# VHH binders against q9y6x5, part 308

Target 1, 379 residues: q9y6x5
Amino acid sequence: LPPKLLLVSFDGFRADYLKNYEFPHLQNFIKEGVLVEHVKNVFITKTFPNHYSIVTGLYEESHGIVANSMYDAVTKKHFSDSNDKDPFWWNEAVPIWVTNQLQENRSSAAAMWPGTDVPIHDTISSYFMNYNSSVSFEERLNNITMWLNNSNPPVTFATLYWEEPDASGHKYGPEDKENMSRVLKKIDDLIGDLVQRLKMLGLWENLNVIITSDHGMTQCSQDRLINLDSCIDHSYYTLIDLSPVAAILPKINRTEVYNKLKNCSPHMNVYLKEDIPNRFYYQHNDRIQPIILVADEGWTIVLNESSQKLGDHGYDNSLPSMHPFLAAHGPAFHKGYKHSTINIVDIYPMMCHILGLKPHPNNGTFGHTKCLLVDQWCI
Key: E = the ipSAE of ESMFold2; O = the ipSAE of OpenDDE; V2 = 0.75 times the mean of E and O plus 0.25 times the DockQ between their complexes.

## First folded at step 14 (VHH)

Design ga79 (framework vhh_8dlx_2; at its last look DockQ between E and O 0.79; V2 from the best seeds 0.00; counts 0 for: pae E 4.8 > 2)
Fold by ESMFold2, look of step 15:
Formats: structure tokens, C-alpha cells, sequence
Structure ga79 (fold): chain B 379 residues (1-379), chain A 119 residues (1-119)
């Protein structure tokens, strides 16, 4: 039977937390496996887009989840983190759990990974939990390990999602050492629980485990606000998403809205859709609005109000503060190997290789991850 | 000196609840894998459940709806809450510490506390 893979995400885990905080359990996991120190994620560096990029290998413009908040002008549909279940939004790509469970003698399991409780192409994960942020890590871990250990046909691909350190990173900011140290210690203890449970169930030696994240976190400040009301009456546009990448649907002439915004702040870039930098791969989808505003790192776009967040993400994907890490352990992976960087879209073709799946067309490059794998020749 | 001391056992009627305590000394409960095990008269050891250092709890499937493991870090104490007790739950109840953070075996055991369930 094919190898098994568990994909784990701790949301908002900035890569340099590994250097700046203590992680005895995660460091032991890394020591016995592989580490990619920085994963260059996709623009916009937000939760829904990047989790879908991991499991599809596609840029946001290609998979259609282009932000955490979206609007489709033709259907009048809205997407948000509390309104994400309509398959319409997800159907522009085929995630790996769908491909996996359509194979002979295979099933897929999911504990809260974005999209796994949605019937994408009329197919939902074979075993799943409906998303509920109040469900403990313990319950998610118990369900995932039960499914990995007891299912027929066997679960060969499983996902596990946890909301920290993202939630606390927004609340405290990544530079709050006291609170973030406590948060990150708890996460490390949960990683210890994961590894210990897999050992106790006899799964550890033959299960491939990837621990990664979708993005990092940067410090915000009340001294770094961009007030759109000082530049334009917000009645002249519909705001689809606000910060740090604002999505602007003009209510008046587009050029007029652009001209009112283009000199609003030296800490914000204003792009017409056709002028969005090619390196973002963020242009060719109707869900991308006619004007976007991209704040500089640590700057917050506000209307005529203050901001309550002390940390945020969504910024330019070239910023190291936006990058997560990737660690992996299992029979497919080398032991004690460190790699500097990959692109987040490279994870998908690597996972397909491990599982013996033919990847759908994607933006990843298998060669970027070859050195992580024992069955590949690496220079 | 590393030590575990169970308490709270006694005679209870069927259908009642009972909470057992396990006081630890010489180490920190919250930094360790901890477990509860029981032994009925004339029977082998039966694993009840455990709590890992991260707080994740796992139970014997046959007992899952009847028991809850918890800990209090401020008192360095492990607890076993048992509900809907039956005569077959009569046993000596032990708390135990895992050998290390990732161990598959217990290395430190308490002397146990007797629970007798009789009508």
C-alpha cells in the first residue's frame, strides 16, 4: 500500500520564531527529520489563500481563493472567514485530498484544514470535522489519529489545522515576548503530544509528517496608520477587503478613484489590476478587484477609526516576516537535513510524489524539494 | 525523591461518582506524561487513560464516557474523575509517570488507592 502522510499547519507561525524562542519538542522533530528554514508563501499572505496553495500547488489567481474576503460581481456572492462554505469559491482547483481519496483503496481525513468541510467538485474529505474554532487540539488530534489507525479503506492522507500562533500574534503582536513565549511554549507542547501519540499508536515509524504554516506575522502600531478617509470619501467605492491589502471596487469612474488614492500615503502602493507586479502572480482572476492598495510592512489601512490589532499579515510575500517554516519527518525524508528555502507551491508536487499521485497542473517545482527526499538524487 | 501518592478511594454505591487524587513530589506533573491504571481483584492491569505534557488526554475506549483525567499545576496533582460506577469498577487504582517525555512505558508508580463499588 502507498505511504501515509499527515500534513499539519500551525497558523501564523513566523519562520524566525524558531531562532528566537525555545522549541524542545519541535527541535527534536527537526533533528530527526528535515527543516526548510523559510517557505516563500503566495501573495496575499493570508490564511485561506495560502492553505489552499499548499494543497493545490497553485498561485491564488489560479485557484480562486484570492483573499480572506472576496466578492463576485456576477453572482453577487460574498466570501469571508465566517462565510466560506459555498463550493463556488473552491471549485477552481482540485485539492490533494480529493485526488487522494478517488484512488483505489484510499481515503482522506481532515481536522479543520480550510476547505475540507466543503464538497469541492462534489467531493468532501472521507473523514472530516466541521470547522469550529472552539474544538480543542486534543479532540482534533484524537480524531485524526483514530482515523489514521482504524479506517477501511485506510486513510493515506490526513490534515490537521490549529489557529495558533496566529490568533495570539494578532492580539499581542509578535514582539510581545512574554505573551508570545507562553503561546509558543504551548504550541511546542502540543507538537510533543502529537509525536508521542503517533508513537503510542505505532504510527510514528511509517507515517510521513509535515509540520508547516501558511504565513508569519509583523508588528503593528497606532503610529503606523493609513487613514483612507483623509484621501477619499468611502462612499465612492465598495470595500471588499481592508488591510494590509485593500480591495477596492469603485462606485464612480475607476481612474477618478485611483487618482484620489495614488498619493494618499508614501507607505502604501496603489495598483490598478493590470499594474500589479508580475512577481505577485496576482492579476488573472475576476475575484481580484480593479484597484488594490498594498500597505508597507507594519502599516495598517483604516477608515476613520483606530486599529485594535497589534500584529498582522497579508503583506508582500518577499518579506521574511511573512514566511513560515516547514519541518518534516518520516520514511520519505532524510534525517538531520536543513534547507534554506522553497516556495509554498512546491509542497504540493512533493506531497503528490510521496503519495504516488499524479499532480494536477500546478505552479510548484518538484526539483526544489528533491533534497528533502531519500528516494531522490540530490547534488 | 520522586513519589506519587494516590488518595480518595473508598466504598461507593453503584451509579455514584468518585474523584481520585494523585499528589506528585520530586517532579512536575505538567512536564510529564501521566497515566491512570487499575487492577481488579484477580485480574491484570487495565489502562484507564493518560494525559500528555501538552494537556492532551487519551482514554481506554471502553471507559471513555465514564472517566475524566485532569491536573492542577498549582498543586502538582493529577485527578481521575469516575462517573456511573459499577460493581466491575472495583479495583486498586494507580497513578503513574511515563519514563520520559516520549516513553512508551511507566517508570514511577504510586502504591494505589482501593475503590470498592458495592450495593
Amino acid sequence: as target 1 above (379 residues)
Amino acid sequence: EVQLVESGGGVVQPGRSLRLSCAASGFTVSSNWMGWVRQAPGKGLEWIGDIYSGGSRFYNPSLKSLVTISRDDSTNTLYLQMNSLRAEDTAIYYCARGKDYYSLAFDIWGKGTLVTVSS
Scores: ipSAE 0.178, ipTM 0.691, lowest interface PAE 4.8, mean pLDDT 92
Fold by OpenDDE, look of step 15:
Structure ga79 (fold): chain B 379 residues (1-379), chain A 119 residues (1-119)
Amino acid sequence: as target 1 above (379 residues)
Amino acid sequence: EVQLVESGGGVVQPGRSLRLSCAASGFTVSSNWMGWVRQAPGKGLEWIGDIYSGGSRFYNPSLKSLVTISRDDSTNTLYLQMNSLRAEDTAIYYCARGKDYYSLAFDIWGKGTLVTVSS
C-alpha cells in the first residue's frame, strides 16, 4: 500500500505548553511515536507564512507568503486573511499537496490548511474545505477521515487545521493559567478524538500522523506599547502590516521615514530592507516592504488605537516563546523517541521522504529528521 | 455499580419526533465514548451514532439527517433526538459505553427502550 500521511496543525501551540500542562492523549500519542520538543519556525512567526513553510520547506522570502498581510507594489494587490484566494500570492512555490496529487494514483485532501482552497500552479486539492472558522473540529475530522478511507484515487496526503490554542492565546494571554488550562484540555480531548476516530476506521496502524503547530505565543500588556504616531506622521507612510512586525511603505523619502522611526522606541528595531539580519532569511522578496519594524518580545506596535490582545506572535523566530512542537506516529516513525530541535523547514523533506515524493528545491535538511524515521540511520 | 438506563420510548406516529434518554450511573458520560444502537424486529444490530469523550459525534450516514446525539453533564445523561420518524425506525434502542480505543467494543449496555412508529 502506498504510504499515507496526515498533517495536523493546532495553531499557536507553544512548545512549553507540553511541560506546563497535562496532555494525556497527546502524551500517549508521543509515547507510541516521536517528539521534537522545539521547532524553530521561520521569520516572521505568523500563521500563513509558517504553514506554507511547513508544506514547501522554504523560507518566507522564497515561497512568497511573507506575512498575513501583504502588498505588491507592481500589481497593487493586497493579501490578507480575508483576501487570500488569488493564486498570485501562492505561486512562487509548490506545496507538497500539489506535488503529491500530480503523482499517479494519488490524491490530496485538506481541512482548512492555509492555501489549500486556492488553485496553486493550476492545481487544487482533490478534496478540500473552504476556510470557515465556524466549522467544528468534528466536521473537519469527519471529512478528512472519510477522504482518507474512501477516496479513489486514494488520498495519500491530508492536512487538518484548527485555530486553537491561538485564538485563546490572543484573548487570554499565554500566562493565564486558568483559561489556558481549559483551552489546552479541550485540545488534548480533540487529539483523543482524532486518534479514536482513526482507530475506529482501521487507519491508525498504517497512517502516518504528524501533529505540529506554526508558532507559539507571548504575553502582551497594555503597559508595553509602541505608538508609531508619536514618532511619525501617518501621512508619510502606508502601513502594510502592524504588529509585532510592521511593514512600512514610505510616501516620502525612505531615509526620512527611517530616521523618524529608528529611535522611536528602545524596544523596537528598525531595519531598512537591505539591512534585515541574514538569519531571518527575510530580504529577497519584492513583497517585503522597504522598512520593517520588529518589536521586542511582548511589545505591541500600535497607532492611536489600543490593542486588545493579551497574547501575540510574529516576533523573532529565535525566541522560545515563538516555537511550536512536533509529534508524530505511524509506520515511518520510531516509538518512544524524543528529539530536541529541528527547523520548521525540515518537515518538508521528511514528509516527501515518507510519501516517496521528489522534493522541490527547499531550505530543509533531511539529515535533521533522520533519527525520527525507522528506515534511516541515526548518527 | 455501573449501569445504563434508557427511557423515552413508546408508540409514536410517523413524521413525529422523539427524544430518548440514557441515564448513567457509576461513571461519567462526558468522560467516556458513548453510542446508540438499535435492533429492529427480525434484524441485526444497527449502529446509530457515537459521541467521543472529546465531544466529537459521528453518525450512521443512513440516519445522520434524522438523528442527533447529545449529552448533559449535570445530569450525566446521554440523549438521542430522532426526527421525522418512519415505520422502519421501529426498534429497540440501546445506549452503550465504549470500552477503550483498542478493543473498539462496547462493554456496558442498557436494557433498551422500545420505539414503535405506527399510524
Scores: ipSAE 0.722, ipTM 0.886, lowest interface PAE 0.6, mean pLDDT 95
Fold by ESMFold2-Fast, scan of step 14:
Structure ga79 (fold): chain B 379 residues (1-379), chain A 119 residues (1-119)
Amino acid sequence: as target 1 above (379 residues)
Amino acid sequence: EVQLVESGGGVVQPGRSLRLSCAASGFTVSSNWMGWVRQAPGKGLEWIGDIYSGGSRFYNPSLKSLVTISRDDSTNTLYLQMNSLRAEDTAIYYCARGKDYYSLAFDIWGKGTLVTVSS
């Protein structure tokens, strides 16, 4: 019987929420499984880039999803939420569901994970839902568990994505304890429902389950705005992405645009593409623009207007506020083990090992996750 | 001790809506998964749907567009909303408490409430 894995993402679940709020269902899951307290995500710390890094094991410059809004200088194509179904954007990497279907002739199933409703290298998830944010968690859970229990060839890799607590983190900010406690309690209740459904269907004991997230959240404020219009006129550049990492495509000389921007605010760093810090691994891709602006934590880049966001992400990936966690349970994992930190790119080779798949070349290090696994020695 | 009591049944005309209630005593509905099941005259039991402790709902696909399950945790009460009722919806309606995490079996049942759909 082939091993099975369900990968669950709660968007924007900041790691330290686990220390500041009570999660009885998640704590029961962790007690009989493993917890990685911090996952160091990839730069930029945004949804599409980090979700694709989880399933490819690659930095953004390598897998090609470098932002939630992109421009490709070679083909002159634009990427946004409305056109993310063009395979062109996703074809620079091979996600794990494609590998799963091609190496073992197994099935994959997907409830809303970014990229799963797109044919990538002419392969789409065997079972999937077209992305629609209005579809309830319960409908996603029902579909994924039906597919895990009733498919031939068997579904061995399944994904489930949920938009919270990211949406509420943006609306209320992570420091709003009253609203965030309500939101996080609801998420814990959904985790309880997930575990109960798997137990009732006889799936729980033989299924590996990973619960993780793509990034965290930091508090923003009307007192921490960078007005880009005070630095440079719109006629000098095309704006590809705004905040907290602005992607600037110059319409005039690049050096002149850089000089207008470089000293405009003490709360952002301005980089020519070749000067982007090596530690970001955010340079070697045509979709990374000639100039990027990186706002300091909690600062918002705006165009002569106020921001209604009380929380945001996308900031420097060294910031603990940007880090999610990873919890896992199942036959592949130790029970009651806690680990401090892994890189988000390490998840992919670990998942390939669990499923018995040969990973595509990737930036992860299998050794970083060995201590989580019962069939490995970590010392 | 532990008891489920259904109410809200009766005679209704085709095309109308009806809401059934299920009052629980001796335990907390939000701490268990709960379900609704019906039995038409001379027929077997037909599962309608379940609600889990966290609020996730799972329905019989043939009935999904016609029913909604909900609960009020403050009054310890489970509800079944039924819309566009037809003669074939005539049945005794039961609420039930889920047995455990390992099966879709019920361990506690109400006595049932009769719904008759006729002109």
Scores: ipSAE 0.463, ipTM 0.795, lowest interface PAE 2.2, mean pLDDT 92
ESMFold2 (binder alone), look of step 15: mean pLDDT 84; pTM 0.845

Design ga8 (framework vhh_8dlx_2)
Fold by ESMFold2-Fast, scan of step 14:
Structure ga8 (fold): chain B 379 residues (1-379), chain A 119 residues (1-119)
Amino acid sequence: as target 1 above (379 residues)
Amino acid sequence: EVQLVESGGGVVQPGRSLRLSCAASGFTVTSNWMGWVRQAPGKGLEWIGDIYSGGSRFYNPSLKSLVTISRDDSTNTLYLQMNSLRAEDTAIYYCATGKDYYSLAFDIWGKGTLVTVSS
């Protein structure tokens, strides 16, 4: 039987939520599968960049989705996470659903995963839903399971994206135990419904399922604001992205803008593009602006205004608060195995192996995930 | 210990709506998946739909536009709302659940409630 894989993302599911809250359904899933306690995501720790890194195995500078708001200096195009379907932004990499459709004459299915409603290299997911945040988890699950059972050529790779707990993490902050407890219980219930639905349809025993996330969440405060208007006048630059990583396009000499910013706040690091730390792998792309500002954890960059966010992400990817987890179950995976850490770019070559696909060149290391897999030997 | 009791059946005219109830005792309706199944005279069992512990609902595609499953946790009751009833909807309606959250079988059944659609 051809191997099948369902990749599920709960946006903004911080890894340490697993230690601070009860997840009975997720724990039952893990008991007969595998858990990776921390996934080290890519910088910037934002939704669109990390979701594309999961399915390409590439750093942001290599796949081209470098932020949720972007400007390309060469073409003068602007990108927003609101309904941007221009293939230009996505064509710097080949996501796994495209490879799946082209190498094996198989179908792919997608419920809301970023990029799946865009033709990339003239190939769109065989079955997909146009992005709409108002569509329920139930409807997304129903479409995915229908496509997994009723497709020709067969769907062998399917994705399912859900906006929580990210939306609530922003609204309440991760330290609001009462509200976050309610939100996370709801997510655990949805995981229970997912497993039950797959069992009811006879899919569970032969389907590989990965449950993961793109990033975590950290607590913000009105007491931790960096006001850019106190540092530099708006006439000096164009703002491409604001917080917690600001992308600055100078209207005057770059060095003059840098000098106005570099000592403005003790809670913000200011980098010329060529001085961005090598460990971020965030330098070699025309969509990365000449000056990048990186706020310290929990600090918000603002323009002479208060911030409504009680939680945020986008911060340094070395921060444990920015890390998601990965859990998996299915014929490809060991049962009851726990692993400490992998890189988010390692997920792509692992998924290619499970599906029997030749991966495109990528930044992941298959060796990092081999201990999760039944057909690999791990000492 | 666990018991399901259906109610709300009776004689109803074609084109009308009817809501069936299933009162649960010995467990909470949110702890297990629950479903509705019917059996028309001389026919086999026909699955209508399920509601899972987390609230996700799945229906027989042939009936999806005509039925809605809901539950009230405070009264520990499952409901089946039926609209645009036809003569062929005449059947005994059962509510059922598994013995635990992951059970795939209809392990626990009510005695059923008869719905007759005639004018």
Scores: ipSAE 0.068, ipTM 0.625, lowest interface PAE 6.6, mean pLDDT 91

Design ga80 (framework vhh_8dlx_2; at its last look DockQ between E and O 0.90; V2 from the best seeds 0.00; counts 0 for: pae E 3.2 > 2)
Fold by OpenDDE, look of step 15:
Structure ga80 (fold): chain B 379 residues (1-379), chain A 119 residues (1-119)
Amino acid sequence: as target 1 above (379 residues)
Amino acid sequence: EVQLVESGGGVVQPGRSLRLSCAASGFTVSSNWMGWVRQAPGKGLEWIGDIYSGGSRFYNPSLKSLVTISRDDSTNTLYLQMNSLRAEDTAIYYCAKGKDYYSLAFDIWGKGTLVTVSS
C-alpha cells in the first residue's frame, strides 16, 4: 500500500505545555512514536505564515505568506483571515498537498488547514472543508477519517486543523493555569478521540500521523503597551499589520517616518526593510512593507485602542515561548525516540520522503529529521 | 459492580420520537467509550453509534439523520435520541461500554430495552 500521512495542527500549542501540564493521550502517542521537543518556527510567528511553511518547507519571504494581514502595492490587494481566498497570495509556492495530488493514484484531503480551500496553481485538494471556526472537531475528524478510509483515488495526504489552544491562549494568557489546564485537557481528549477513531477504522498501524503546531504563546499585559500614536500621527502612514510585528507603509518620506518611530519605545525594534536581520529570512518579498516594528516579548503595539488579549504570538522566532512541538507515529517513525530541536521548514522534506514525493526547492534540511525515521541512518 | 441499565423503550407510533436512557454504575460514562447497538427480530446486531471520552460521536451512516447520542455527566447517563421512527426500527436496544480506551470491543452490555414501532 502507498504510504499515507495525516498532518494535524493544534494552533498555538506552546512546546513547554508538555512539561507543565498532563497529556495522557498525547504522551501515549509519543511513547509509541517520536517527539521533537522544540520546533523553531519561521518569522513572523503567525498562523498563516507558519502553516504554509510547514507544507512548503520555505521561509515566509519565499512562499509569500508573510503575515496574517498583507498588502500588495502593485495590485492594491489586501490579505486577511477574512480575505484569504485569492490564489494570488498562495501561488508563490507549491504546497505538499498539490504535489501529492498531481501524482498518479493519489489524492489529498484537508480539514481547514490554511490555504487548502484555495486553488493553488489551479489545483485544489480533492477533499476539503471550507474554513469555519464553528465546525466542531468531531465533524472535522469524521470527514478526514472518512476520506482516508474510503476515497478513490486513495487519500495519501491529509491535514487536520484545530484552533485551540491558540484562541484560549489569547483570551486567558498562557500563564493562567486554571483555564489553560482545562483547555489543554480538552485538547488531549481530542487527541485520544483521534487515535481511537483511527484504530476503530483499522488505519492506525499503517497511517503516519504528525501532531504539531505553528507557534506558541506569550503572556501579555495592559502594563506592557507601545502606543504608536504617541510617536507618530497616523496620517503619515498606513498600517498593514499591527502587533507584535507592525507593518508600516509610509505616506510621507520613509526616512521621516522611520525617525519618528525609531525611538518610540525601548521595547520595540524598528527596521527599514533592507536592515531586517538576516536570521529572520524576512526581507526578499515585495509584500514586506518598507518599515517593520518588532515588539519585545510580551509587549503589545497599539494605537489609541486598548488591547484585550492576555496572550499573543508573532514575536522573534528565537524565543522559546514562540516554539511549538512535533510528535509523530506510524510505520515511518521510530518508537520511543525523542529529539531536541528542528526547524519548522524541516518538516516538508521529511513528509516528502515519507510519501515518496520529489520535493520542490525548499529551505528545509532532511538531515535534521533522519533520526526520527526508521529507514534512515541516524548521524 | 459495573452495570448498565437501559430504559425508555416501549410501543410508539411511526413518525414519533423516543429517547432512550442508559444509567451507568461502577464507572464514569464521560471517561469511557460508549455505544448503542440494536437487534431487530431475526436479525443480527447493528451498530447505531458511539461517543468517545473526548466527546466525539460517530454514527451508522444509515441512521445518522435519525439518531443523536449524548451524555449527562451529572447523572452518569448515556442517551439515544431517535426521531421519525419507522416499523423497521423495532428492536432491542443495548447500550455498551468499551473495555478500555483504544479498545476495539465493547465488554459491558446492558440487558436492553425493547422498542416497538407500530401503528
Scores: ipSAE 0.834, ipTM 0.929, lowest interface PAE 0.5, mean pLDDT 96
Fold by ESMFold2, look of step 15:
Structure ga80 (fold): chain B 379 residues (1-379), chain A 119 residues (1-119)
Amino acid sequence: as target 1 above (379 residues)
Amino acid sequence: EVQLVESGGGVVQPGRSLRLSCAASGFTVSSNWMGWVRQAPGKGLEWIGDIYSGGSRFYNPSLKSLVTISRDDSTNTLYLQMNSLRAEDTAIYYCAKGKDYYSLAFDIWGKGTLVTVSS
């Protein structure tokens, strides 16, 4: 039988939620499989960039999805979470579902993973759902399992995306124990439903399942605001993205805009593009704007006096609060093994190995994940 | 003591709707895999559908859009809503509980409630 893989993301699932909340179903999944306790994601620690990094193995500067909000100066095109369907944005990389379904006797299926409803290099997932946040987890699960069980050529790579706990993390903040407990219990129940359905359909024993996330969440406060209008007139720049990493396109001399912002707040770092720290791997793409503003953890950049968010993400990727986890189960994986950390870009070459695919050039290191796999020797 | 008691059966006219109830005791409905099964006169058991602990529902394809399973945690009750009833829906209707969240079979059954569809 060809190897099969289901990749599942619960958006905004911070790694330490596993230690601070109860997950009987996820813990049983981990007990019978593997856990990576912290996954170091890519900067900027936002949804679209990190989901694309998982499936391409590339840093944001290399795959071209550099933020949730983007502007391309040459084409004058705009990208946002409500305007994301133009293949122009996605075509700087080849995601794993495209490579997979071009193989003989293979298909790919997708339930709302970012980019799977876009024809990338004129190729769209063989089976997919158009993105719609109102579609229940139950319906997404029904479609994915139907495609895994009934397709010709067979679906060998499938994805499943869910918006929680990210949405609730923004609304309540990660420190709201009561509300986050309710939210996370619901997510654990959905993981239980996923596993039970795979068992009921006879898929569980021969399907590799990865449950992961794109980023974490940090607490915000009305006491931690950076009011950009206090430092610079908004007429001097075009705002491409706001918080916690602002992307600034100057309308006047770039050095003048930089100097007005440089000492605006001790809780914000201001970078000219060429001065962005090398460790971010966030410099070599035209979609990265000439000036970025990087707020300290828990600080919010605003144009007015308030923010509605109690939790946010997008901060420095060295922060543990920005890190998700990865759990996996299936014939490719050990049972009961825990690993401390990998880089999010390492997931792609591991998935290619499991599926027998030749990876495209990427930033991941297969050696970082080989201890998770039964067919690899781990020192 | 774990028990399931179905109710709401009776005689109904074709084309009408009926909601069956299953009162549970000795366990929490929302923490368990639950389902509905029916048996028409002279026929074997026919699976209607399930609701998993997380709330995901799965139905017999032949009954799609004719039935809906729901539950009420405050009353610890499982429901089966049936619409557009036909004479062939005449059966004893059972609710059932799986042994645990990951079980592949029901292990606790109610005694059933008779539904007769006749004009």
Scores: ipSAE 0.347, ipTM 0.761, lowest interface PAE 3.2, mean pLDDT 92
Fold by ESMFold2-Fast, scan of step 14:
Structure ga80 (fold): chain B 379 residues (1-379), chain A 119 residues (1-119)
Amino acid sequence: as target 1 above (379 residues)
Amino acid sequence: EVQLVESGGGVVQPGRSLRLSCAASGFTVSSNWMGWVRQAPGKGLEWIGDIYSGGSRFYNPSLKSLVTISRDDSTNTLYLQMNSLRAEDTAIYYCAKGKDYYSLAFDIWGKGTLVTVSS
């Protein structure tokens, strides 16, 4: 029987929420499985980029989803929102569900994930849902568990994506204990429903389940705004992405735009593309703009307006507030093992190993995840 | 006393809607998974659907378009909403409490409420 893997993402689940709130269902999952306390994500720490890094094992400059809003300088194409279905944006990498379906007698299923409703290299998951945020967790859970149980050829890789706690993290901020407690309690209850459903269908004992996230969340404030209109006139540039990483396409000489921006705020770093720190691995792609502005943690870049966001992400990936966690359970994983940190790009080669797939070249290091797996030597 | 008490049954015309209630005593519905089961005259038990502690609902595919399960945690009450009732929906309707978080078994059952669909 081929191994099966369900990859679950709760968007914006900051790692330290696990220490500051009670998660009885998630803690029971971890007790019988493994926990990675911090996952160091890729820069920029945004939803689309990091979700695609999880399933490709590549830095953003390599897989091509470099932001949630993008402009490609070579083709002059614009990526404007999550409903853009042009395969062009996704074809710079091969995600795991595509590789899984290229193996004999295997199917993939997606109860949503960035990219799963787009044919990538002319391949789409055998079972999928078009992205729609209004679809309940209940409906996603019902579909994915049905596909895992009743498919021929068998579904061996499956995804389940949920928008919380990201939406509430933006609305309330991560330091709003009253609202975040309610939101996180609901997520734990949904994890409980997931585990219960898998057990009731007889899937639990033979299924590998990974619960993870793409990024964390940091507290923002009306007192921490960077007004770009105070730095530079709109006539000098086209704005491709705004906050907290602004992507600037100059309409005049690049050096002139850089000089107008470089001393604008002590809470923002201004980079020419070639000067972006090497540690970000955010330079070698035509979709990365000539000038990138990086706001300090908790600072919001605005255009002469207030920001309604009390929480945000996208900041420097070295910040612990930007880090998610990873928990896993199943026949491939040890029970009761805790690991301190892995890189988000390490998840892909680990998943390929579990499924018996040959990984495409990637930026992950399999050795970083060996201690999680029962069939590997750790010590 | 740990018990479930169904109410809201009776005689209804075909095509109409009906909501059944299930009042729980001695335990909290939101801390357990709950289900609805029916038995038509001379037939076996037919599972209608379940609601898990986190609120996720799962239905018999044959009945999904006709029924909705809900709960009111403040009144410790489980509901079954039925729409477009047919003569075939005539049955005794039971609410039941799941035995534990990881078991397919019910351990507490109501006494049932009769629904008769006739013109």
Scores: ipSAE 0.576, ipTM 0.846, lowest interface PAE 1.6, mean pLDDT 92
ESMFold2 (binder alone), look of step 15: mean pLDDT 84; pTM 0.842

